VH-VL binders against q59335. Designs and how they scored, part 1

Every score and structure here is a prediction.

Target 1, 246 residues: q59335
Amino acid sequence: MKTVLVTRPKHQAAPFVRELEQYGLSTVVFPTIEIRPVAGWNVPDLTKFAGIFFTSPNSVQFFLKHLLQTAPDELKNLQQTRVWAVGKTTGQDLEKHGVSIEPLPKIADAVNLMADIDPAEIKGQTFLFVRGSLSLGTIPELIAEFGGTCVELTVYENLPPSLEDTQRVKDMLAEGKLDCLSFTSPSTAKNFFEAIGSKELSDSVQIAAIGTTTSGALEKMGIKVDIIPEYFDGPSFAKAIAEALK
Below, numbering starts at 1 at the first letter of every chain, in headers, positions and changes, except where a header shows other numbers; Kabat numbers aren't used for antibody chains.
F, E and O stand for the ipSAE by ESMFold2-Fast, ESMFold2 and OpenDDE, each averaged over both directions (binder to target, target to binder). V2 = 0.75 x the mean of E and O + 0.25 x the DockQ between their complexes.
[cut] stands for letters that were removed.

## First folded at step 2 (VH-VL)

Design d12 (framework fv_durvalumab)
Fold by ESMFold2-Fast, scan of step 2:
Structure d12 (fold): chain C 246 residues (1-246), chain A 119 residues (1-119), chain B 108 residues (1-108)
Amino acid sequence: as target 1 above (246 residues)
Amino acid sequence: EVQLVESGGGLVQPGGSLRLSCAASGFTFSSYWMSWVRQAPGKGLEWVANIKPDGSEKYYVDSVKGRFTISRDNAKNSLYLQMNSLRAEDTAVYYCARELRWGPYFDYWGQGTLVTVSS
Amino acid sequence: EIVLTQSPGTLSLSPGERATLSCRASQSVSSNYLAWYQQKPGQAPRLLIYAASSRATGIPDRFSGSGSGTDFTLTISRLEPEDFAVYYCQQYGSSPFTFGQGTKVEIK
């Protein structure tokens, strides 16, 4: 029986795992990154802030879901407060709830976002930064440098693979127990090789990419791609892997 | 084999206190978020509290906030729930439950310990 | 808080039949973070499904989950005698984490 490594986030892996298993393949799920909501925080009084920063779609989604469930009256205050978003997707998620955003930076990162703000608008003011656990400290650091105060609210946690899970995958690779590594995005591929700490693979291990974008990212890293489906969807990807591993 | 064993339940009068314990074995306890989930007699499940692997973050449902305190001792592989100012509506079987890293859903549960708050 | 409503309250079926259980959320469940549990009298709940459709370790393939957003379904394709129990859905997309009121699957 051939064994396929699935690197998608665990909560998104199930349909693909089922497709692979229907072809008689064994699967090992090794999410290269996963997110988890942080529970039990209270929505702060938003009128106390001169502005609010969001740097990811995840921070918007987890914050707004919790706000709408526990303090829906605060939505009006959010809509009346200055709000900054680092990128287009983050901004669009806020705008869907009637929240106007300050102009987006030309380059979608926190350094360029902060560079577009006059330091005089920050001095002596208090801001809220809605963040994930691995978010960079750029916004709080620059707010402090400009003489402002930054309150940080962590609303989700980024979970890399555990050292135990990573070691198990390393052991399986060393023992020749993995026949195929599957990747569904450039980031799943990049994060996998960072977690494993090596790009050296046995010639017996097949590399599967769901599409040309993921394949191109792997090839840029020096990894030869063996399997690409005719159509860039889960069922087509599972079929291509099954056919290659016969 | 993963095991969770609760203890400390019993009969208590309104306004009283109880401390529940959960002894964990068969896994690296210090790596997991842990929860307490309760079930009133003949009713459904209600999440009560959870605690981060290192004990630095603790969360509660509003109805127990200020009255219950979740804690853990990773050296002893033990989870605790200190329950103060108990009310009749706190009457339930209390389960110790292990969360997966990927979210607060529960792959292993203890057998439960009954807490009865009655005059 | 997200309220989960399960239907029907009771399913009366015979072994060998298909069971279809519904769980509806008052608001969209983030990332389809929805789990299903089985509970037998006097026992702790047992995890069946997580992330709406992922089967937990050791769970027979006759159990399947589907759905997204606000509408979720647990299907048992061919009931075995040991499957007669109460089933609960649970969302974990946002705090507080909430459970449905349960569906009882009982023998006709």
Scores: ipSAE 0.000, ipTM 0.442, lowest interface PAE 17.9, mean pLDDT 87

Design s01b (framework fv_sonavibart)
Fold by ESMFold2-Fast, scan of step 2:
Structure s01b (fold): chain C 246 residues (1-246), chain A 126 residues (1-126), chain B 103 residues (1-103)
Amino acid sequence: as target 1 above (246 residues)
Amino acid sequence: QVQLQQSGPGLVKPSQTLSLTCAISGDSVSSNSAAWNWIRQSPSRGLEWLGRTYYRSKWYNDYAESVKSRITINPDTSKNQFSLQLNSVTPEDTAVYYCARDYEDSTGYEDAFDIWGQGTMVTVSS
Amino acid sequence: DIQMTQSPSSLSASVGDRVTITCRTSQSISSYLNWYQQKPGKAPKLLIYAASSLQSGVPSRFSGSGSGTDFTLTISSLQPEDFATYYCQQSYTFGQGTKVEIK
């Protein structure tokens, strides 16, 4: 039985693991970026804010899930509040829940989002910034510079893999127990090699990339890619790995 | 290996509808990380983005303001392709039309057009 | 609207030359700037994304740098196949292009 390392974020790993295991492969899950919801926060009274900022699809998804579970009546207040999104994916996630968004910046970053807002609309007002733990402080800093107040609500955490999980993977690599390392994004590849601290791999280990962008990132790091699927989706990726390892 | 192959007419009369198709191989038109774009190029306007279609739990379309009232971009999951329809064409719509993929990576980086079709020269004349 | 200005609009160079092309934006775009190469009769080809990331398969003589409003594409030693038009792009807007012609 061949063993595949799955480096996808934990919340996205299960369908891919299921696909691989249906092909008779063993899997080891080692999320190189772990995204965890933050628990125990209360949805604030949204009528107290002049506006709400979201900078990632994760902030929208974790905020709305918690809001719908714990304070569903606040959805109406969200729909009646000014809402800003940094990028189109974040904006579309909000719009499918009936939330109208302010015009998107042409460049999907916080600096350009804030540059499109008249400082007079911020002065003396209070805003909510729904964020992850590693989100940049650009929005709170600029709101403060314009004379406004920014309340920050952290709804998810970005965590590196634990030292214990990292050591387990290092031991498995040293013992020849991993046959394939799978990567679904440039960041999963970069973070994996940073976590293990070495690019030296046995020739018996196959490197699988879900697509050409991830493959390009691996090649830039000096890592040869062995497996790329015909279609850049999870089921096609699982099939390509299974065929290569049989 | 992802490839885009274009088909459609080279000559269109003013006031008619321009219809072009882009066939995808090596990726799915419903890929959650991809968006499928139409971009045209003329000597007078240079490279001009027209719009895109993409799947993120449901289908979305974005269109350039200059063509928004006349343009439709439609995916076809059964044929793994997407199309452009541009209504009420004028000689100003004469251009080389390209389909192109942009890919959203895990960091949220998007709008880099990494795969392009071969291009279709479209002339709008009577 | 964000205006993008490439300079120069054209240049003449010899094989082996170091070529520098600049792109300036009317407002900050962080690192959301891409570079493309286009040869006559062909589609544009992505060279660099996110200001400085080299696209897979692109020769290492190509490099990108910059952030905010000022961006540079550099070809360290121009080869015969590099005579082409180069475009910068951010979001849905392209620069006007820089034609690199043989001297």
Scores: ipSAE 0.000, ipTM 0.419, lowest interface PAE 14.2, mean pLDDT 85

Design s02 (framework fv_sonavibart)
Fold by ESMFold2-Fast, scan of step 2:
Structure s02 (fold): chain C 246 residues (1-246), chain A 125 residues (1-125), chain B 103 residues (1-103)
Amino acid sequence: as target 1 above (246 residues)
Amino acid sequence: QVQLQQSGPGLVKPSQTLSLTCAISGDSVSSNSAAWNWIRQSPSRGLEWLGRTYYRSKWYNDYAESVKSRITINPDTSKNQFSLQLNSVTPEDTAVYYCAREGYSTGWDYAFDIWGQGTMVTVSS
Amino acid sequence: DIQMTQSPSSLSASVGDRVTITCRTSQSISSYLNWYQQKPGKAPKLLIYAASSLQSGVPSRFSGSGSGTDFTLTISSLQPEDFATYYCQQSYTFGQGTKVEIK
C-alpha cells in the first residue's frame, strides 16, 4: 500500500482524501497552514472610521461572516464607509456584498495601495485595518507615519503545522513511509519545505502538483515534479497519483 | 477520547471572584487544533457564551462583551487545564457553568463538540 | 444583534413520531447554524453543524436543513432517548430551546 501526504487545509482536504482512499491509497493529512476565525470580537461602530482596509479575501470573508451573524445592521454603515482593498480578488469579494471600493493600486500590495492615498486624507483621521494574525504591519505603520490612527482588528488566524505533526512527517520521510507528496498551490509547497527544513528527499518519494502553476513554483525551488494531472481538479489529481503509484 | 472535567465552588458571595477550572484529557490545552470555551446557562438568560482561550504560536483570549470587564480565562499547560475567573459577581451570575471545546474538526462553524459536566454556581449571601 | 427564535417552545410526541423543530433568525446567516441536544442535568451535545452536517456518532434519524433565516431540525422516528431540549446556535448566540416531551 502506498501512502500520500496531503498538504491542503483540513476542511479542503476531505474530498481529496476520499478520492485517494477509493484508489486503495493510504493518506496522511499535513496542512501546511490552516485559516481559522478569531472569535469574541465585537463589530466596532463603523461610523467612527474615516476608512477601512482589507488586504486579503480571508479578511473580507471572516469579517463579513461575523458582521452578518452578530451585527447585520452594520452592513449599511460598511457600504457608506470608504473601503480600500489591495487586489482585485479582495475588491470583488467586497463588491459582491454591495461595498464600493476605492481605486485598486496598479501593483497589488500594501505599499502601493498606501502610495496612492494623499497623506492629507490620513492626518488626524482614524482607520480600521481588518487583518489576519500574520498580516504585515505596512498599513498601520504608514498610517501612523502620516499622522493618522490605525485600529487593527484580527479576524482570522494562520495556523502553522504543529511541532508534533511536523516531527511525525519528518520521521515518516526518514523511515521511507511516504511515497508521494501532493501540493495544490505554490504556498502549500513553500510552507511544506519550510516546515520540514530540508529539500533533500529520497529518490523514491514522488512529487505531485495539481497544475502547472504549482509545478512551476516547485521547479523554481529546485524540486523535480513527477506527477501532474491532465485536468487541474481534485478527482483528476487523485487519479494521476493512483496511476503513478501502481 | 477527549474529556473535560470541571471543578470549583458552588456558592460565591456577591462582590467576590468566581473561580472555576476545566481539566483536559485526551488532548492538549496548547493544541493548535482547538479552542477552549466557557459557556453558562440560567433560566433568565438561557445559554450564554463567555469567552475562550487558545494557543497559536502565542496565547489568545476572546471575551463576550457582557462580561469583558470582569472576566479572565487562563490556560495552564503544566496541568493541562484552563480556568475561568469572573470578578465582582452578582446574583445575575448564578448559572450552571460549562467548559467546552471548539474543535478543529468543526473549525470555523463556532461549534462546541466536547463539553464538561457543568458546575452549578449560586451567587448569594 | 441577531435574534434566534425556536418554534415551538415545547411539544409532546410519541415514540416513532416524526418531530420537526424550527429556528428562525432575524437576519440571514447563510448556513452558519448548529443544533444541540440537552437532557436534564447534562451538558448540551452537538448534533448538527453548518446547518446540515451530522456530527460523528449521532444517529442518522437526526437531520438538519435550511439556509438564510429559516432552519429545521428533524427527527425522523423519535426514540425514548430523544426526549430532551434542543437548541439552535449561530456564532456565539443560542436560541431559547425547544422541549420535546412524552405524550
Scores: ipSAE 0.000, ipTM 0.436, lowest interface PAE 15.4, mean pLDDT 85

Design s04 (framework fv_sonavibart)
Fold by ESMFold2-Fast, scan of step 2:
Structure s04 (fold): chain C 246 residues (1-246), chain A 124 residues (1-124), chain B 103 residues (1-103)
Amino acid sequence: as target 1 above (246 residues)
Amino acid sequence: QVQLQQSGPGLVKPSQTLSLTCAISGDSVSSNSAAWNWIRQSPSRGLEWLGRTYYRSKWYSDYAESVKSRITINPDTSKNQFSLQLNSVTPEDTAVYYCARGDYSDYEWAFDIWGQGTMVTVSS
Amino acid sequence: DIQMTQSPSSLSASVGDRVTITCRTSQSISSYLNWYQQKPGKAPKLLIYAASTLQSGVPSRFSGSGSGTDFTLTISSLQPEDFATYYCQQSHTFGQGTKVEIK
């Protein structure tokens, strides 16, 4: 029985695993990106900020969960501080906790959010930006250009798989227990090879890419692609892998 | 390579609903590093962004103010495609309609892959 | 909304010429500006993103510069295939386009 490593985003892994297993293949799920809370930060004194920016529902959820667990008295200060949200969903999550938000930008992005703020309100003031690790630097950069100061607080990370899961996959590769590595985007491929720390693979391991964009990214990294489906969807990809591993 | 293939009617009567689809190959419609956009082009208004849909733990959609009350952009994960519905069309909606991928891994507003375009004429 | 103004609206040039197209924004956008090329009957093609980063597969004769409110697209030595309309874009807003025509 052949074993396929599934690196698909977590929300898509289960249907793809079911397809592969219906073809008689074994699967190992190793999502190459995870959203995790950042540990060990302290809720800052919110009275020290002229305003607070949130650009994602994740930043609201991780910030509020930590605040309610570690500094629940700061909720009152958050409710009395000027708060900006980049879009409706982020704003609604804040409003559920009694936090009033400044008017939303017409287009849900940081450039348009900042464009709606009078630079005179930024100049000489300090702001808090509650962010994820992969959040764009738009808000801090524009606050600085307008003469303000931006304190950045990273409350969640989009990061590689755990070291424990990574070591398990490394051990399986070393022991010849993986027959195929499957990739569904350039980022799943890049993150996989960054996580394992090597691009050196046994010739017995087949590399499967869902389409030509993912294949091109792998080839740019020096990885030869063995399997590409006729149609670039999950069912076609599972079928192509099954046919190649017979 | 990622490709976007459009389909839909070229002629729509005023007050009717315009429906277009964009089939994706080489990427997933639920990719967390992409946003899926509709952009139209007319002589009078130039290039005009209409809206986008994207998956980040759940589905989101953003729409341009000029069309917000009439527009819906929907993903279809089973067919790996997304669609545009524009209600109550008028002759001012006559344009070439493009679907486009925003590459969120770099800048989500950089439209790096475009569909072939669909010329839509709104006339009686 | 942030307004985008391209200059000139059209220009005539010969193969081998250096061509410069300017985009001005009504408010600072730092480096969040993209450039596209469109040929008749075709979809726009991304040339440059983040003001100065060349898209993969685009010839090195194309370059972008600028930050804040003033941005420039330069073609260092115009080729026959470069006769097209060029657009700047930030977020959901596009410039009105600059048509580069053969003399």
Scores: ipSAE 0.005, ipTM 0.452, lowest interface PAE 12.9, mean pLDDT 85

Design s07 (framework fv_sonavibart)
Fold by ESMFold2-Fast, scan of step 2:
Parts: structure tokens; C-alpha cells; sequence
Structure s07 (fold): chain C 246 residues (1-246), chain A 125 residues (1-125), chain B 103 residues (1-103)
């Protein structure tokens, strides 16, 4: 009769879901964020680009991973090409592989990165934008505006929950259909409340954290934690939730 | 709880292949939130990350540049374990070898939250 | 190629002391720094991740602070079980370690 929200990635959720269901609990699986590589792309000839843009550490890591597996000879071309990174972490990941980066913008966003480039350097040139599926279109838009060509290569998916699934969870919360929200890491907690867009919960909803690190992250966000297991494992967590929801 | 248990020989001769295995309990080797790492420690070089394997839509491997030409890290989903093979070993490969889980966060490498017990490997003739 | 300097390489302290260990990077790494404790003959244990987040089961006397290029691990009141070597880590690089020894 009681319903527990499981926020783990679907692949990891199954054993925990089974444990909860054995206690007579209903479950709703709502993975908050997954980052997955995109398959099937080929490393382009990097010598054909006047420059390459990265706006995320994930774009660097998934691009270089695939490059080193499938076209390792292109690494030297990457190292000889002009490369821009929007922020320090993205730049660091590139520099780990011997890739020099153009000066970072003072404000770590794509608008300010592009503002530091002379439009004359863009006109008539072709650039590569290595991106995730949720990346903003700022870089391609500005390159096109200044008369350049931007080839976009999506190398990873940042998979938030669908708008439909997010709305369904919001509706279930509003209708009192969720009795417990369970979190197994600080990231699942932060991503959940970001996706939902609200930290206001009814008094009937209990918050379960698998351990003290996750509990601490929730409390730092202003979220009360009601349930923590004695041991920080899936079966102990399921048991603690079942006992609290009796 | 999640545990990593290492096995493999502690003595290897120069030019041979070092082979170690890390058995996983309490988690899956194909877990989307985890990467499975090998890290070694020697007095001369300290703690050195060697590489990792992980599953997202397919299996991926990353290797440290210093060992890239000699190293293979392979998962085994049927046995829920992953292995290290390091070819053409030299005395400089003498170290304690650890397997470790990296938790998935937005920025990699993740924190190494679970470690195996370690295997002392000596490379000598 | 971000260089990392951990200091001091060793220190002597007594039970009840406040101990601080620093890690400095040649370039900003925001908050992407982790701290580990290692006792002789044992694997490292994660204490702090993302510069300031306390790992589950780690006593509250341990805290991390800093961002950018300067990071600190603090033990507010050293206990007998805290005599160990401590390491910082960013990306795939570890610091050289700080050995905390009984005075």
C-alpha cells in the first residue's frame, strides 16, 4: 500500500526494487540523471577544422576515449589544432592529454568564450563543436552569425528523466501517492530536487537516505531525513524503509 | 556491503605478463554508476592510477599513458569480476596493486570509495 | 598537466591536537579534490570527496575546505587511530602523501 520512489539508475534499481516489493511496498523508478556515451560516430579528420570547441568535461572524456580506441593517430592532430574550453575543468581534461587550450574566458560560459574571439577569425572557417545531447546551441549559433561553419558532434547523452516522467512524479507528489523518496547518493538527491524544481514536500512524505553522506547532502539542501539504515547496503536500506512505513 | 577481493600471483619474472583479478560482491561489474579501476603503489612513484573499465551502453576502457601499450583491463559479467593484464613487466612494475571502485559523478575521475585488499607484486629474476 | 604539491611531507602530533594538511595545484580544479587515509599494510580509505563532502562513516572531526588551487584537510582533535598517511587526489593524480606521526 505504501509507495517508494527509487532514484537510482534503472540498471541498478532492480535488486532494491525487488527487496522493497518483498516487504509489500509499491515502487516507482525515477532515475534522476544518467551520462551515457553515444555510439557509432567516427572521429572526423581533425586537420579539416580551424578549431575545436569543448564546453563540458564529459565531452572531452567521451571524445578522447573514443579517439584513443578508434583513431589514436588523430591525437597528434588534436594537439596541433586550436582548441577552446569554456571552463577550467574542461581545460584540465584536455591538458591531461597534451592538448593546449586557447585562453579561458573570464566568465565560464559559451557567450563569453565566443566574445573573446575576433569574428574575422571565424568567417569562412569550419569548426568542430564536441557536445553532449543537452548542450546549448550558443557556439553553433554565434559561429553561423559570424559567417563560419560549425560541425556538431554529439559524444554523450546526459539523460535527465523525460518531461512526462518528471510531471508524473510531480503529480504523484501533489496527489499524496508517494510515501517515501529514497536516495542512494548525494548526486541522486541533488539531481532529483533540481528535476522536480521544488523542495516543498507534504508532511506525509518520508525521506530515506542510504547513509550519512547522502543524509548530509540532503540536510545541506534543507531537506529533512527520516530514514537511515543501520548498515549502508541495499537490503538494510529496504528493511529500514519497510519498518518506517508500517 | 560492497566488497572487492583480489587474487593473483605475487611473483613474476621480467618480460612476463602480470595477471590479477578483482571479484566484486554487493554490486554489479556492469553497474552504470561505477567504474572499475586498477591503482598501484610503490615507494618511488607513490600512488599511480593505471586504468579503468566501465559499462554504459557498451564497455569502455581508459588507460594511463605510461602503461597504455602494455595494459588490458577486462570485465567478466558472468563471474562479476574484472582483471588486469600487464605485459612485458620490468622491476619498475614492482608495487602493491589495488582494485578500486570509482563512483560515477559528473566529473571524472570519481572518488575511489571501495578498495580491494591489495596484492604485493614483485618483479625479479 | 596539472602539478600537485602536498604539504607537509610529514608532521608529529599528539592526541587532541588540531592537524592541518594542505594540497596545492598549479591550476584551478574548482572543488574536484578528494582526501584519503592510509594505514600501514592497508588500502587507502576515502575521507572527503568534492573538497568538502564527508564520506559515510567518517568521523565529523575530519573536514575538508578550499577551492581553486588551495585545499586543506583538517582533523579537529586527533585520535590514536588517526596516525596514518593522508593523500589528496584530483583526476587521475595523487599527492605525494603526508605522514602523521605520534610526537
Amino acid sequence: as target 1 above (246 residues)
Amino acid sequence: QVQLQQSGPGLVKPSQTLSLTCAISGDSVSSYSAAWNWIRQSPSRGLEWLGRTYYRSKWYNDYAESVKSRITINPDTSKNQFSLQLNSVTPEDTAVYYCARGYEYSTSPDAFDIWGQGTMVTVSS
Amino acid sequence: DIQMTQSPSSLSASVGDRVTITCRTSQSIRSYLNWYQQKPGKAPKLLIYAASSLQSGVPSRFSGSGSGTDFTLTISSLQPEDFATYYCQQYYTFGQGTKVEIK
Scores: ipSAE 0.000, ipTM 0.389, lowest interface PAE 20.1, mean pLDDT 84

Design s08 (framework fv_sonavibart)
Fold by ESMFold2-Fast, scan of step 2:
Structure s08 (fold): chain C 246 residues (1-246), chain A 124 residues (1-124), chain B 103 residues (1-103)
Amino acid sequence: as target 1 above (246 residues)
Amino acid sequence: QVQLQQSGPGLVKPSQTLSLTCAISGDSVSSNSAAWNWIRQSPSRGLEWLGRTYYRSRWYNDYAESVKSRITINPDTSKNQFSLQLNSVTPEDTAVYYCARDQGWLEYDAFDIWGQGTMVTVSS
Amino acid sequence: DIQMTQSPSSLSASVGDRVTITCRTSQSISSYLNWYQQKPGKAPKLLIYAASSLQSGVPSRFSGSGSGTDFTLTISSLQPEDFATYYCQQSFTFGQGTKVEIK
C-alpha cells in the first residue's frame, strides 16, 4: 500500500483524502497552514469607533460570524461606520452583508491603504483593527503615527503545524514510509519545506503538484516535480497520483 | 481511552487565588488535535466557559471576557496536565469546576471528554 | 444580544414516550449547536454536535435537528437512565437547561 502526504488546509483535505483512498492509497494529513476562530471575545460597541479596518477575508468571516451569532443588532452600526478593506476579496465579503467600504488602494497592502487616507481624518480619532494573530502591525503603527488610537481585536489564529506533527512527518520521511508528497498551491509547498527544514528527499519519494503554478513554485525552490495531472482539479490530481504509484 | 482527572482545594478564602489541575491520560496535552478547557457551573450562572489552552508550534490561550483579567490557564508538558489559576476570588466564584477536551474544535466547539468536577467553595 | 431559550424548562414523561426538547435563539445562527446530557452529580456528556451528528457511543434513540433559530433534541423512546438535565450550547454559551423527570 502506497502512502500519500496531503498538505491541504484541514477544512479542504477531506474530499481529496476520499478520492485518494478510493484508489487504494493510504493518506497522512499534514496541513501546512490552518486557521481557527479566537473564542471568548465580545463584539465592542461599534458606535465608539470612527472607522474599522479589515486586512483579510478571514478577519471578515470570523468577525461577522461571531457578530451575527452574539450581537446581531451591531450589524446596523457596522453598516453606518466607515470601513476600510485592503483588497477586493476582503471588500466583497463585507459588501455581501450590506457594508459599504472606503475606496480600495491601487496596491492591495496596508501601507498603500494608509497612504490614501488624509492624516487629518485619523488625528484624535479611535479606530478598530480586526485582525489575525499574524497580521502585520502596519495599520496600528500608522494610526498612532498620525495621532489616532487603534484598538486591536484578534478574531482568528493562523496555525502552523505542531512540532509533534512535524517530527512525525520527518520520521516517516527518514523511515521511507511516505511515497508521495502532494501540493495544491505554492504556499502549501513553501510552508511544507519551511516546516520540515530540509529539501533533501529520498529518490523513492515522488513530488506531486496539482498544476503548473504549484509546479513552478516547487522548481524555483529546487524541487523536481514528478506528477502533474492532465486537468488541475482534485479528482484528476488523485487519479494522476494513483497511476504514478501503482 | 482518554481520561481527565482533577485535583485542587475545595475551599478558598475571598481575595485568594484558586488553583486547580487537570491531569490527562490517553492523550498528550501538546496534541495538535485538541484544546483543553475550563468550564464552571453554579446555580446563579449555569454552565460558564472560562477559557482554553492548546498547542501548535507554540501555546495559545483564549479566555472568556468576564474573567479575562483574573484568569490564567497553563499547560505542563512534563506532567501532561493543565491548570487553572483564578485570582482575587469572591463568593460568586463558588461553583463546580470542570476541565474538558475540545477535539475537532475548529468546527463545532464541542466538549467530548470531561473531568469529574471539583466543588469549590469561596468562604471565610 | 443573542438569548438561548430551552423549552420546556422541565417535563415529566413515562418510559417509552417520545420526548422533544427545543432550543430557540433570538436570532438566526448557523448549525453549530451541540446537545449535552447531565445526570445528578456528574459532568455533562456530549450527545449531539453540529445540530444533528450523533456522538460516538450515544444510543441511537437520541437525535438532533434544526437550523437557523429552532433546534430540537429528540429521544424516540425514553428509558429510565435518561433522567437528566439537557443543555444546548452554541459557541461558548450554554442554554439554561431542561430537566427530564421520569414518572
Scores: ipSAE 0.000, ipTM 0.454, lowest interface PAE 14.8, mean pLDDT 86

Design s09 (framework fv_sonavibart)
Fold by ESMFold2-Fast, scan of step 2:
Structure s09 (fold): chain C 246 residues (1-246), chain A 130 residues (1-130), chain B 103 residues (1-103)
Amino acid sequence: as target 1 above (246 residues)
Amino acid sequence: QVQLQQSGPGLVKPSQTLSLTCAISGDSVSSNSAAWNWIRQSPSRGLEWLGRTYYRSKWYNDYAESVKSRITINPDTSKNQFSLQLNSVTPEDTAVYYCARETVYTVSGSTYTYDAFDIWGQGTMVTVSS
Amino acid sequence: DIQMTQSPSSLSASVGDRVTITCRTSQSISSYLNWYQQKPGKAPKLLIYAASSLQSGVPSRFSGSGSGTDFTLTISSLQPEDFATYYCQQSYTFGQGTKVEIK
């Protein structure tokens, strides 16, 4: 029996696993990155901040959920403070809760957001940066350069696969127990090879990409793609893998 | 409401192992919002961080490079405490040893919010002498 | 490894004086700098975290400022209980301390 590695996020894996198993294939699920809320933090006194920065929809979602559960009275303080958002989706998530945002940057990144702010408005002031674990230090660094203080609050984490699960997959590759590695987006491919730490694969391992975008990303990384379905959907992808692994 | 209470020997002979314990009240040693640190202070080196232990799905330990080969920090969830073991002590290890809480939001073992030590134990003077 | 330099090493002041202590880092640390007060025979006490945030229970006469490489702790009107040694800290590195002594 041939074994297929599924690198889809956990919540998307089950239908694809079922399709593969219906073709008589074995599956190993190895999500390359998960996003999870950070527990145990306390909502700071928001009146202490001249402004608050959000750079992702995840930072808004996890911050507001926790705030509404543990310190709902702070919502009025959030609504009364200056709030910056890097992009349209982040801004819209804040506006849904009655939070007014400062004008969005033309380019949705932290450098361009900070470039639109007068340094005089930052000097001597304290700001809150609501972040994820893999957020760049751009906002704290630029606030410091402008003479302000930035307090960082990590509200979600981007979890890599556990060391035990990563080692298990490495062992399976070394032992010839994986016949196909399947990728459903550029990020699943990039994150997989970063987690494994090597692009060296035996000739017996097939690389499957759900479509041309994912295939193109793999090829830019120097990885030859062996399997691409005729239609870029889960059932067609499972069928193409099954045909190739006969 | 959180308090740290230290216990351990005041006099240790060169080459022996130093063992200190820090008992926690008002918080859990397995709290996901805290890391538990050992810091020492001597006239020659000032305040020197030694290491920490913290829980996030599993236990993690971080140690200062200067002591990494000789140090072990262990939590004890049953007694709600954590300990320091420092092997092969020399007179240079003579110092006041403190345990301290760090308010931490741990992210896959590496991310924290404030780096601040907000609660400290009373300190234990350790003299390494024959 | 980021080096911390506190100045002055010591200063003499009178009750009611404004006292300023500085901490400089060898490279930028944004706002990840904390300040502690230590009295003889006692553990350090956190005064300021994140360069400028006052720790709960600390008198408002204490304030922190600065970012990047240059940081300042200010005591606006020195009280008798403020005669102590003050330390800055970033990550796991502490400054060498500034002793505030009675004139």
Scores: ipSAE 0.000, ipTM 0.391, lowest interface PAE 15.8, mean pLDDT 84

